Miniprotein binders against q96jn8r1131to1294. Designs and how they scored, part 29

Target 1, 164 residues: q96jn8r1131to1294
Amino acid sequence: TLEFLENHGKNILLSNGNRTATRVASYNQGIVVINQPLVPQLLVQVRIDFLNRQWTSSLVLGVITCAPERLNFPASACALKRAAWLLRGRGVFHNGLKICEKFGPNLDTCPEGTILGLRLDSSGGLHLHVNGVDQGVAVPDVPQPCHALVDLYGQCEQVTIVNP

## First folded at step 15 (miniprotein)

Design kq3
Fold by ESMFold2, look of step 16:
Structure kq3 (fold): chain B 164 residues (1-164), chain A 96 residues (1-96)
Amino acid sequence: as target 1 above (164 residues)
Amino acid sequence: DEKERKIEEIIYRAFELSDEGELEEALELIVEAIRLAVENKDEELLIWAIYIIANIAQQLGDPELLEKVLELAEEAYERTKDPEIKWLIEYLEKDK
């Protein structure tokens, strides 16, 4: 079963059988990782449960390609210095390098109830799904194994893993 | 340690400045971070700093700077054989 790993950002409280993550303080320290690596048949989906619109930036989605169980997380996903492929706003980033200017919707404007999904295709391409709609390949060849990551940043205060 | 933490903070600040469009300030900071990472013999931080200066150079559109970044990346690759820096070299070469 899909759950968030117990190793997570310092401001996260896990609940609902570790399927719900809530940021309970500040605007950062909200990184969570899915407990199972992505494989081509697996669509990992999270629902945005709560947003605080006083912040201008919102959640970051992506994958990490290093072992997550003992990783020391930075305050924000954008400070991951290696093994990270991130979707932020409309951009795609690898270790702080913007590799795509516009991909998919602007994550900073997704409303509560939005369901965001990540999966690998058979070629190792990372796909974003939004409310069930495939947005195409964000990253063409992600190293495996990799794990889905969500940073409950800024606006985003709670997400829940949901079935496809 | 204290030196490592300071270098990390400088690199991240340079990233933030570049993300905000303050490219000249970002460049000044990342060059300093690179110098400090070399002095501290911290290859992991150096590789990350090379990613950030590559991002800054890409935004500036400066071909001479991009060539210097590629040279720095190639030197780091020869010392470390780290696949992260190899990926960056291939990315930068494709961009040319």
Scores: ipSAE 0.840, ipTM 0.931, lowest interface PAE 0.5, mean pLDDT 92
Fold by ESMFold2, fold request of step 17:
Structure kq3 (fold): chain B 164 residues (1-164), chain A 96 residues (1-96)
Amino acid sequence: as target 1 above (164 residues)
Amino acid sequence: DEKERKIEEIIYRAFELSDEGELEEALELIVEAIRLAVENKDEELLIWAIYIIANIAQQLGDPELLEKVLELAEEAYERTKDPEIKWLIEYLEKDK
């Protein structure tokens, strides 16, 4: 029953029972959030459906720890001022501070068909999965509750929630 | 409101410059954003600006600047008790 939340970036169109998000304009305003918080046994996965290689940067993946239902999203996830842990390119960021230089694959080069997953471990560590393979702990102790977020930025024009 | 939006834009621009490796320009902008946030008494923007100058200082590898950033963060924590700035203080202290 995982769906994208109705509160989303203004360039997003939801379809497929709110399980598919498409950015229908520009390169930004593409933030979407999953409709329930992460819990230790929940793996949230999205498939990259469509990329436009005319842009250099691609999607951002991560979590927010504030309530998403009435949040006013900025144009880009990187402009979230608080309560954000983001995977972008090769880096991990908290509120604009790079806390890890290289983690997992470069998200800017992930091809169409890549399945990206987020889950919490029992210690509150945030794990990235890529095509079913655990990449390890991106963030060791995420405050809970937290909510999975995807920013359909630049290259990334469509993602779909898929089951593990 | 309009001053708030301007401060936000400066902070984000400093982040973009730091992301591009233009650290000296980023530092000049973020110092100005900090001054404006203090003048405007906007603690939330100040805390975000402290995150961004911490990012810049970390990339520069400048221990004197990092110490100044930590002092600024500690002063902000004393005024606000905001857990976001507490996390940053702990992060910066852990690197030592």
Scores: ipSAE 0.862, ipTM 0.939, lowest interface PAE 0.5, mean pLDDT 92
Fold by ESMFold2, last read:
Structure kq3 (fold): chain B 164 residues (1-164), chain A 96 residues (1-96)
Amino acid sequence: as target 1 above (164 residues)
Amino acid sequence: DEKERKIEEIIYRAFELSDEGELEEALELIVEAIRLAVENKDEELLIWAIYIIANIAQQLGDPELLEKVLELAEEAYERTKDPEIKWLIEYLEKDK
């Protein structure tokens, strides 16, 4: 069963059998990682449960290609120095470099109830799904193994892993 | 390491400034972070700083700066053989 790892950001509380992550303080320290690497055709989905529109930016979604179990997470996913491929706002980033200006919807405007999904295709391309609809390849040829990551940043205060 | 933490802080601040559109201040900070990382012989932070200055250079639309960034990346690759910097070199060369 898919769960969030016990190693997570300092402001995260896990519940619902470790399938729900809540950021309980501040605007950051909210990184969570799925407990199994992505494999081709495995769709990992999370639902946005609670947003606080007080903040301008919202969650970051993506993958890391290094082992997450003992990693010291930074306060924000954008401070990951290596092995990170992130979707943020409308952009796609690798280690802080914006590699695509506009891809998929603007994550900063996704409402509560939105279901966001990640999967690898057979070529190693990373796909974003929004409410079950494939948005195409965000990142070609992602190194494997890689691990799905959510940063409950800013607006995003809770997400839950859901079955596709 | 206190110097390592300071360099890391400068790199992230440069990223934040670039994200806010303050490109000239971001460039000034990341250039300083690069100098400090070289002086401190911190290849891991240098590689990250090269990613961030590449990001800034793309936003500026400055092809001369991008060429300098590529040269920095190539030199770092010769010293480290780090696949992270190899990826960046390939990325920058494909967009030419």
Scores: ipSAE 0.861, ipTM 0.939, lowest interface PAE 0.5, mean pLDDT 93
Fold by OpenDDE base, last read:
Structure kq3 (fold): chain B 164 residues (1-164), chain A 96 residues (1-96)
Amino acid sequence: as target 1 above (164 residues)
Amino acid sequence: DEKERKIEEIIYRAFELSDEGELEEALELIVEAIRLAVENKDEELLIWAIYIIANIAQQLGDPELLEKVLELAEEAYERTKDPEIKWLIEYLEKDK
């Protein structure tokens, strides 16, 4: 069963069998990690449940390649020092380095109800899915094992893991 | 560790500034962070800082700076053999 780990950002409240993450304070400290590592052909999906439009930026989606149980989460995913591959806006970042300028839809403008998915292909490519549509390879070669990460940042106040 | 926290804050601030397009200020900060990381012998923060300065250099479109970043990365790899910095080296070499 896919769930968010109990090790999460300080402003996160887990519910619904740890399948729903809600940021209950501020605009940050909202990182959550899905318990099971991504394996090839496994599609992990989260639904954006609630947005607060007072902020410009929204959720960050990606993967970490370190042990999530030991991770001390920073206030935002962008402050992850290592082992981070992140989708933010239309950019793809690795440890703060923008490796792709324009990829897929702008995550900052995805409305409530949007279902975002991550999937590894057999070559280690990380795919983004949006409402079931494969947007292509965001990261061409992701080290394994890796775990899906969601940063409930800015606008994004709640997400829920959903089944494919 | 207070020093570590300070360095982390500088690195992150440099990233934020670069994200906002304030590349000159970002560069100044990240150079300071690198200096501090070296002084503190903090290889992890140094590697992160190298990623950030690479990002800044990339945005600046400064090939000379990118070359310096590559050299710094290579030196770090010689010391640490960290796969993260190895990745960066390979990335930078391909981007030449």
Scores: ipSAE 0.908, ipTM 0.960, lowest interface PAE 0.4, mean pLDDT 95
Fold by OpenDDE base, last read:
Structure kq3 (fold): chain B 164 residues (1-164), chain A 96 residues (1-96)
Amino acid sequence: as target 1 above (164 residues)
Amino acid sequence: DEKERKIEEIIYRAFELSDEGELEEALELIVEAIRLAVENKDEELLIWAIYIIANIAQQLGDPELLEKVLELAEEAYERTKDPEIKWLIEYLEKDK
């Protein structure tokens, strides 16, 4: 069963069998990681449940290639100093380096109800899915194993893991 | 520790500034972070800082700075053999 790990950001409250993450304070400290590593052809999806429009930035989505159980989460995914491949806005970042300026839809403008998915293809490419539509390869040759990460940042106050 | 935290904060602030388009200020901070990381012999933070300065250099479109970043990365790889820094080297070499 896909769940968020108990090791999460300080402002996160898990519910619904750890399938729902809610940021209950501030605008940050909202990182969560899905328990099962991504394997080829496995589609992991989260739904944006609630947005707080007082902020401009929204959730960050990506993967980490380090052991999630041992990770001390920073206040923001952008502060992950290694093993991080992140989608923020329309950009793709690796450890703070922007490796793609324009990819997929702007995550900062995705409305409530949007379902975001991550999937590894057979060649190790990380795909973004938006409402079930494959947006293409966001990151080629992602190291494995890797775990899906969601940073409930800014606007994004709640997400839920949903089945494909 | 305290030194590590300080360096991390500087590195992240440099990233934020670069994200905001304040590239010159970001560059100043990241150079300081690199200095501190080297002084503290913190290879992990140094590698992260190299990523950030690479990001800044990329946004500046400064080939000379990018070359210096590559040199720093190569030196770090010689010392650490860290796959993260190896990735960066390969990325930078393909990008130029």
Scores: ipSAE 0.913, ipTM 0.961, lowest interface PAE 0.4, mean pLDDT 95
Fold by OpenDDE base, look of step 16:
Structure kq3 (fold): chain B 164 residues (1-164), chain A 96 residues (1-96)
Amino acid sequence: as target 1 above (164 residues)
Amino acid sequence: DEKERKIEEIIYRAFELSDEGELEEALELIVEAIRLAVENKDEELLIWAIYIIANIAQQLGDPELLEKVLELAEEAYERTKDPEIKWLIEYLEKDK
């Protein structure tokens, strides 16, 4: 089953069989990685459970193409120096390089209850799903294997892995 | 380790500044980070810095800077054969 790895950001507390991640302090140090690598046609989804509107930014969603078990997580996904493909706001980033200016909905404004999904297609394209709606290819030709990553940043204080 | 951490902090700060639209200051910092990475022979941080300066160059819309970034990336690839930097080269060439 899908669950978050025990190797996670310092401010994360896992619960619910490691399917729920809660950031219990500050606004950062909230990176979690899903245990199973993305494979074609596997839809991995997380639900935004709780938002703290004290902050302005929200969660970052993406994938990493390095081994997650021993990764030393920075305070923010934006500080991942390699092997990172991230969706932040409406932008798509690769190792800090914005490769797409406007993609899908603004993740910073997604309300509680929003279900965000990631799926690889047969050609290696990474798709974003929002509440079950395929938003299209966010990243073409993603290196494999890769793992879904969620950065509980800013407003986003809790997410839960949900089944399709 | 201390030097490495310092360089990482500079690189990340450069990214933050670029994200805030402070492109000139971001450029100054990332150039310094690149120099430090080269001096310390830290290829990993150099590659990351190249990504960041590429991002800054894109935002600036500076074709000359982009060309310099591409050259720097190509040199890095010759030394490291890192697939990450190879990807960047291909990306920059495609969007040229």
Scores: ipSAE 0.914, ipTM 0.962, lowest interface PAE 0.4, mean pLDDT 95
Fold by ESMFold2, last read:
Structure kq3 (fold): chain B 164 residues (1-164), chain A 96 residues (1-96)
Amino acid sequence: as target 1 above (164 residues)
Amino acid sequence: DEKERKIEEIIYRAFELSDEGELEEALELIVEAIRLAVENKDEELLIWAIYIIANIAQQLGDPELLEKVLELAEEAYERTKDPEIKWLIEYLEKDK
């Protein structure tokens, strides 16, 4: 059973058996992590429940490769100094280094109801799924174990873990 | 502590400037952050700053700067043996 971890950003309220995360203040402090590491047969999916179009940028999606239970999260995922592989807009980033300029759709324009998924392939490649459609390999060789992360940033105020 | 927080803020600001396309301003700021991290003996912030200057350098397409970044990364790896900086070294050597 997948849930969001109790260690999360300061502006997050967990509900629905820790399967729903809501950012209840500001535009940041919204990092959440799935409570189990990714394994090749596991597809982690979240649905975008609510967007506030007041801001221009939206959620960040990705993985961290360090233990999340006691990690001190920064205000935004893009400020993670280490062990982070992030999808933001159309870019793929590792610790602030852009390693791919254009991958998949622009996450800043995904509407409410969009289902975003992360999984590892048998070679350790990180795949993005959008509404059930595999977008291909975002990161070809992610260190394991790794943990799925969502930053409810800017527009994104609520996401819910959903079954594949 | 307070110095660490300030250095961290400078590094993130340099990332933001790079993201906005202000590469020369980003470079000036990240060089300052590197100097401060060295003065403060903060290897964790230094490694992150090296990631950010690598990001700026590849956007500029400057082979001399990339070589200097690689040298800095190699020195940090020798002191720390941190796998994060080893990954970056391998990335930079394969990318150019």
Scores: ipSAE 0.849, ipTM 0.937, lowest interface PAE 0.5, mean pLDDT 92

Design kq3
Fold by ESMFold2, look of step 15:
Structure kq3 (fold): chain B 164 residues (1-164), chain A 96 residues (1-96)
Amino acid sequence: as target 1 above (164 residues)
Amino acid sequence: DEKERKIEEIIYRAFELSDEGELEEALELIVEAIRLAVENKDEELLIWAIYIIANIAQQLGDPELLEKVLELAEEAYERTKDPEIKWLIEYLEKDK
């Protein structure tokens, strides 16, 4: 049973058996982490439930390769200073370094109802899925174990873990 | 540590400025953050700052700056043997 961890950003309220995360204040402090590491062939999916188009940027999606249970989360995922591989807008970032300028769709324009997925392939490649469609390898060899992360940033006010 | 927190904030601000396209201001801030991280002997923050200046240098398309960033990364690797900085060195060398 996939759930969001109780350790999360300060502006997050968990509900629906810890499967739904809502950012209840401001535009940041919205980091959530899935409670189990990614394993090969496991597809972790979240649905974008609520967006506030007042903001320009939207959610960040990715993985961290350090233990999340006692991690002191920064206000934004992009401020994670190590062990972070993030999908943001159309970019792929490692610890603040943009390693790919254009990968998959622009996350800032994904509408409510979009289902975003993360999985590892057998070689440790990190794949993005959008509405069930594999977008390919975002990161070719992610250190394991790694943990799926969503930052309910800006536009994104609510996501829910859904089954494949 | 208040100094550590302030260095973190400067590094992140430099990232934000670079993300907004304010590359020269971002560069000025990250150079200051690097100086402070070295003075404070904070290798973890220094490694992160090296990632951010690499990002700025990449966006500037400045090969001389990238070479200086690589030298800084290599020096940090020799002190720390941190695999995060080794990854960055390999990335920068492949980036031609």
Scores: ipSAE 0.856, ipTM 0.934, lowest interface PAE 0.5, mean pLDDT 92
Fold by OpenDDE base, fold request of step 17:
Structure kq3 (fold): chain B 164 residues (1-164), chain A 96 residues (1-96)
Amino acid sequence: as target 1 above (164 residues)
Amino acid sequence: DEKERKIEEIIYRAFELSDEGELEEALELIVEAIRLAVENKDEELLIWAIYIIANIAQQLGDPELLEKVLELAEEAYERTKDPEIKWLIEYLEKDK
């Protein structure tokens, strides 16, 4: 069963069998990691449940290639110093290096109800799915094993893991 | 420790500035962070800083700076054999 790990950001409250993450304070400290590593052909999806539009930035989505149980989470995913591949806005980042300027829809403008998915293909490419539509390869040759990460940042106050 | 925390804060601030388009100020900060990381023999933070300066150099479109970053990365890889820095080397060489 897919669920968020108990090791998470300080402002996160888990519910619904750890399938729902809610940021209950401030605008940051909202990183969560999905328990099962991504494997080829597995589609992992989260739904944006609630947005607070007083902020401009929204959630960050991506993967980490280190052991999530031992990770000390920073206040923002952007402060992850290694093993991080992140989708933010329309950009793709690796450890703070922007490797793609424009990719997929702007995550900062996705409305409530949007379903975001991550999937590895047979060649190790990481795909973004938006409402079931494959947006293409965001990151080629992602190291494995890797875990899906969601940073409930700014606008994004709640997400839920959903089945395809 | 306190030194590590300070260096981390500088590196992250450099990233934020670069994200805001303040590339010159970002460059100044990240260079300082690199100096401090080297002085403190902190390879982890050095590698992160190299990623950030690579990002800045890329946005500046400065091939000479990118070459210097590559050299710095090569030296770090020789010392650490860290796969993260190896990835960066390969990325920079491919992006040339």
Scores: ipSAE 0.911, ipTM 0.961, lowest interface PAE 0.4, mean pLDDT 95
Fold by OpenDDE base, last read:
Formats: structure tokens, sequence, C-alpha cells
Structure kq3 (fold): chain B 164 residues (1-164), chain A 96 residues (1-96)
């Protein structure tokens, strides 16, 4: 079953069989990683449960290619030093390098209830799904194995893993 | 390690500044971080810093700076053979 790992940001509280992550303090320290690695055709989805619109930025979604169990989480996904492929706002980033300026919907403006999904295709392309709609390839060739990562940042205070 | 933490903070700050559009200030900070990383022989932080300066350089649209970044990346790859820096080299070469 898909769950968030016990190794997570210090402001995260897991519940609902580790399928729900809640950031209970501040605006950061909210990184969580899904336990099972992405494999081709596996769709991993999270639902935005609660937003606090005090902040401008919202959640960051992506994958990491390092061992998640041993990862020392920084305060923000943007501070991951390596092995990170992230979707933030409308941009796609690799280790802090913006590799795409405009991709899909703006994650900073997704409302509560939005279901965000990640899926690898048979060619190793990482797809973003929004409410069940394939937005296309965000990253054309993702190293494997990789794990889905959610940074409950800024506005985003709670997400839940949902099954397709 | 205190030095490591300092360098990490500078690198991240440079990223934040670049994200805010303060590219010149971001560039100054990241250059400092690179210097410190080299001085401390911290290859991991150096590689990260190279990613950040690459990000700044492409936003500035400065081909000379991009060339310098590529050279720095190639030197790092020569020493470390890190696949992450190899990826960056290939990325930068495709954007030329």
Amino acid sequence: as target 1 above (164 residues)
Amino acid sequence: DEKERKIEEIIYRAFELSDEGELEEALELIVEAIRLAVENKDEELLIWAIYIIANIAQQLGDPELLEKVLELAEEAYERTKDPEIKWLIEYLEKDK
C-alpha cells in the first residue's frame, strides 16, 4: 500500500495509516516521501486537503532518486542538494536548476480538493496528472528508482494519498 | 559542520534571490559559495552550487558566464565522476 514514510520533515504529523500528512507548524519543514518507488504505469496521487492562503507559494511535487529512508530533510524541497526533480508553480526544477519555465497548471493556485498525480511512462518520462487529466511529460527521462515527494510548503497544510 | 552549514545557507540564499529576480546579487552570493566550497574541498556542495549558478546564468542570458559554468562543471566531473554533474554538462551543451 502507498504510504508516507516515517522519515519526514519535522513539522509533519502523519495520520490515517500514514496516508495523510499535516504540517502543524510554521510554513516549511513539511517534506514527505511516498514509500513505494515509482514504476512505469503506477499512478501515485495526492489530494490537497487544506490550504492556508496566508502565504503565496504552495506545495512542491516531485521525485527524488536517493534513498528516502536515510535522507536528511531540509526545510524546503528547493534546498535539496541533489537527486531532486521538482514541480513548483509552473516550473520544473532539477537540483535548483529551472529546466522548464511553463509546465501545466500553477501549483501555487491549485484549490483544495485538487488531486495531483505522478506517473512514469514506459520511456521513463514523468507525467503530471491533475484531477485525472494527464498534463504531459514534466521530466523526459527520470533516473530510477525514484520516489514521489511532496513538500507541504506555504499554503499547503495537508495532503492525503488517494488511489486512482 | 559549521562551515558546511554556512555554505549551504549561502547557496540556498542565492537560489532564493534568483527566484525573486535579483540575479546580480544572486550571482555574487553563489560565486562566494563556490569559492568556499572549493576552499573546503566540499565536492557535494560545489556541485550543488554549480547547478545554482547555471540557473542564474541561463536567466541572465550570458553566454560567457554559461561557458565558465560549463568549464567549472567539467572540472568537477573530472574529479568526482558524479552522474549529477554529468547530467548538467549534457544539459548545458544541449542548450548551446
Scores: ipSAE 0.906, ipTM 0.959, lowest interface PAE 0.4, mean pLDDT 95
Fold by OpenDDE base, fold request of step 17:
Structure kq3 (fold): chain B 164 residues (1-164), chain A 96 residues (1-96)
Amino acid sequence: as target 1 above (164 residues)
Amino acid sequence: DEKERKIEEIIYRAFELSDEGELEEALELIVEAIRLAVENKDEELLIWAIYIIANIAQQLGDPELLEKVLELAEEAYERTKDPEIKWLIEYLEKDK
């Protein structure tokens, strides 16, 4: 069963069998990691449950290639100093380096109810899915094992893991 | 420790500034962070800082700076053999 790890950002409250993450304070400290690593052809999806329009930025989605249980989470995913491949806005970042300027939809403008998915293909390419539609390869040749990461940042105050 | 925290904060601030388009200020900060990381012999933070300065250089569109970043990355790889730095080197060479 897919669920969020107990090791998470300090402003996160897990519920619903650890399938729902809620950021209960501030605008940051909201990183969560899904327990099972992304293996080829496994689609992991989260639904944006609640957005607070007070903020402009929204969730960051991506993967980490380090052991999640040992990770000390920074206040935001952008402060992950290694092993991070992140989708923010329309950009793709690796350890703070923007490797793609425009990819997929703008995550900052995804409405509530949007289902975002991550999937590795057989060649190690990381795909983004939006409402079931494959947006293509966001990151080619991602190191494995890797775990899906969600940073409940800014607008995004709650997400839930959903089945494909 | 406190020094490590300070360096981390500078690196992250440099990233934020670069993200806001304040590239010159970001560059000043990240150069300082690199200096501090080297002084403190903190290879982990140095590697991260190299990623950030690469990002800044990329946004500046400065080929000469990018070349310097590549050299810095290569030196770091010689010392650490860190796969993260190896990736960056390969990326910079392809992006060149």
Scores: ipSAE 0.906, ipTM 0.959, lowest interface PAE 0.4, mean pLDDT 95
Fold by ESMFold2, fold request of step 17:
Structure kq3 (fold): chain B 164 residues (1-164), chain A 96 residues (1-96)
Amino acid sequence: as target 1 above (164 residues)
Amino acid sequence: DEKERKIEEIIYRAFELSDEGELEEALELIVEAIRLAVENKDEELLIWAIYIIANIAQQLGDPELLEKVLELAEEAYERTKDPEIKWLIEYLEKDK
């Protein structure tokens, strides 16, 4: 069963059998990680449950390729120094380097109810799904093992893991 | 380590400035962070700082700066053999 890890950002409250994450303070400290590594054919999906539109930026979605169980998370996913491939806004980033200017939709404008998915293809390519629709390869060859990561940043105050 | 935390904060601030489009200010700050990371012998922070200056150089569209960044990355790889910096070298060489 997919759950968020107990090791998470300090402003996160886990509920619903650790399948729901809520950021209960501030705009950051909201990193959560899925408890199982991605494998080919596994689709990890989260639904955006609650947005606070007073902020301009929203959630970050991606993967981390180091062991997450005891990692000390920074305040924001964009401050991960290593082993991170992130989708933010319309861009794709690796360790702070923007490697793609425009990929998929703008995550900062996704409304409540949007279901975002991550999966690896058979070549190790990382795919984004939006409401069940494959957006293509965001990162062509992700090192494995990797874990799906969500940063409940800015607008995004709650997400829930949903079954595909 | 207080020095490491300060260097880390400078690197992240440079990233934020670059994200806001303040590329000259970001460049000045990341160059200072690189100098500090070298003085402190912090290879992990240096590698991250090289990622950030690569990001800034890419946005500037400055081929001379990108060549200097590649040289820094190659020197760091020879010292560390860190696969993270190897990936960056390959990325920069592919996009030349």
Scores: ipSAE 0.869, ipTM 0.940, lowest interface PAE 0.5, mean pLDDT 93
Fold by ESMFold2, last read:
Structure kq3 (fold): chain B 164 residues (1-164), chain A 96 residues (1-96)
Amino acid sequence: as target 1 above (164 residues)
Amino acid sequence: DEKERKIEEIIYRAFELSDEGELEEALELIVEAIRLAVENKDEELLIWAIYIIANIAQQLGDPELLEKVLELAEEAYERTKDPEIKWLIEYLEKDK
C-alpha cells in the first residue's frame, strides 16, 4: 500500500498507518515522500486536510529523482539542490530554476478537501490531477525512477494519501 | 561543514530574493555564493548556484548575463561531467 516514507521532515508526525502526515511545528520542515516510485499506471493522490490561513504560501508538490530513504531533507523543498521537480504556486521549478510560469491552479489557494494527484504518462511526462481532473503535463520527461514528494509548507498542516 | 552551510544559506537567500522580485540584490548574493563555492572547491554547491543565477538571469531577461551563465555551466560540466549541469546547458540552449 502507498504510505509516506519514514524518512521525512523534522516537523512531521506520521499517523493513520503512515498515510497521514501532519506538520506539528513552525511553517517548514514538512517534507514527506511516498514510499514507492511512480510508475505509469500509478496515480498518487493526497487530500489537503488542514490549512492555517495565517501563512500566505502553501504546500509544494512534485518529485525527486534520487533515492529518498536516507536523504537529508532541507527545511523546504525549494532548497533541494538537485534531482527535484516541483510545483509551487502556479510555477514549475527544477532545482530552483523556474521552468514554467503558469501551470495548473495556484496551489497557494487550494482549499481544504482538495485532492491533488501525480502520475507519469508513458513518455515520462509528469501530470498533475486536481480533484480527479488531469491538468496536463507539468514536466515532459522526468528521469526515472522518481518519487512523489509533498512539502507541508506554510498554510498546509495535514495531508492524507487517498485512493484514486 | 560551517563553510558549506554558509554557502548553502547564501544560495537559498538569493533564491528567496529572486522569488520576491529583488533581482539586483539576488544577483549580488548569488555572485558572492559562486565565488565562495569556487574558492571552497564545492562543485555540488557551485552547480546549484549556477541553477539559481540562471533563474535570476532569466527573470532579468538579460541575454548577455545568460551567455555568461552558460559559459560558467560549460566549464563546470568539463570539470564534473555532472548530468544536472548538462541538463541546464541544454535547457539554456533551447530555442525560445
Scores: ipSAE 0.868, ipTM 0.938, lowest interface PAE 0.5, mean pLDDT 93
Fold by OpenDDE base, fold request of step 17:
Structure kq3 (fold): chain B 164 residues (1-164), chain A 96 residues (1-96)
Amino acid sequence: as target 1 above (164 residues)
Amino acid sequence: DEKERKIEEIIYRAFELSDEGELEEALELIVEAIRLAVENKDEELLIWAIYIIANIAQQLGDPELLEKVLELAEEAYERTKDPEIKWLIEYLEKDK
């Protein structure tokens, strides 16, 4: 069963069998990681449940290739110093380096109810899915094993893991 | 420790500034962070800083700076054999 790990950001409260993550304070400290590593043909999806419009930025979505159980989470995914491949806005980042300027829809403008998915293809390409639509390869060759990461940042106050 | 936290904060601040388009200030900070990381022999923070300065250099479009970044990365790889820095080297070389 897909769940968020108990090791998470300081402002996160897990519920619904650890399938729902809620950021209960501030605008940051909201990183969560899904327990099972991504493998080919596994589509991991989260639904944006609630947005707080007082902020401009929204969630960050991506993967980490380090052991999530031992990770000391920073306040923001952007502060992950290694092993991070992140989708923020329309950009793709690796350890703070922007490797793609414009990819897919702007995550900062996705409304509540949007379902975001991550999937590895057979060549190790990381695909973004938005409401079931494959947006293409965000990262062409992701090291494995890797775990899906969601940073409930800014607007994004709650997400829930959903089945395809 | 305190030194490590300081360096991390500087690196992240440099990233934030670069993300905001304040590239000159970002560059100044990241250079300082690199210096401190080297001084403290903190290879992990150094590698991260190299990623950040690469990002800054990329935005500046400064080929000379990019070359210096590549040199730093290669030196770091020689010492650490870290696959993260190896990836960066390959990325930078591919974009030349």
Scores: ipSAE 0.913, ipTM 0.961, lowest interface PAE 0.4, mean pLDDT 95

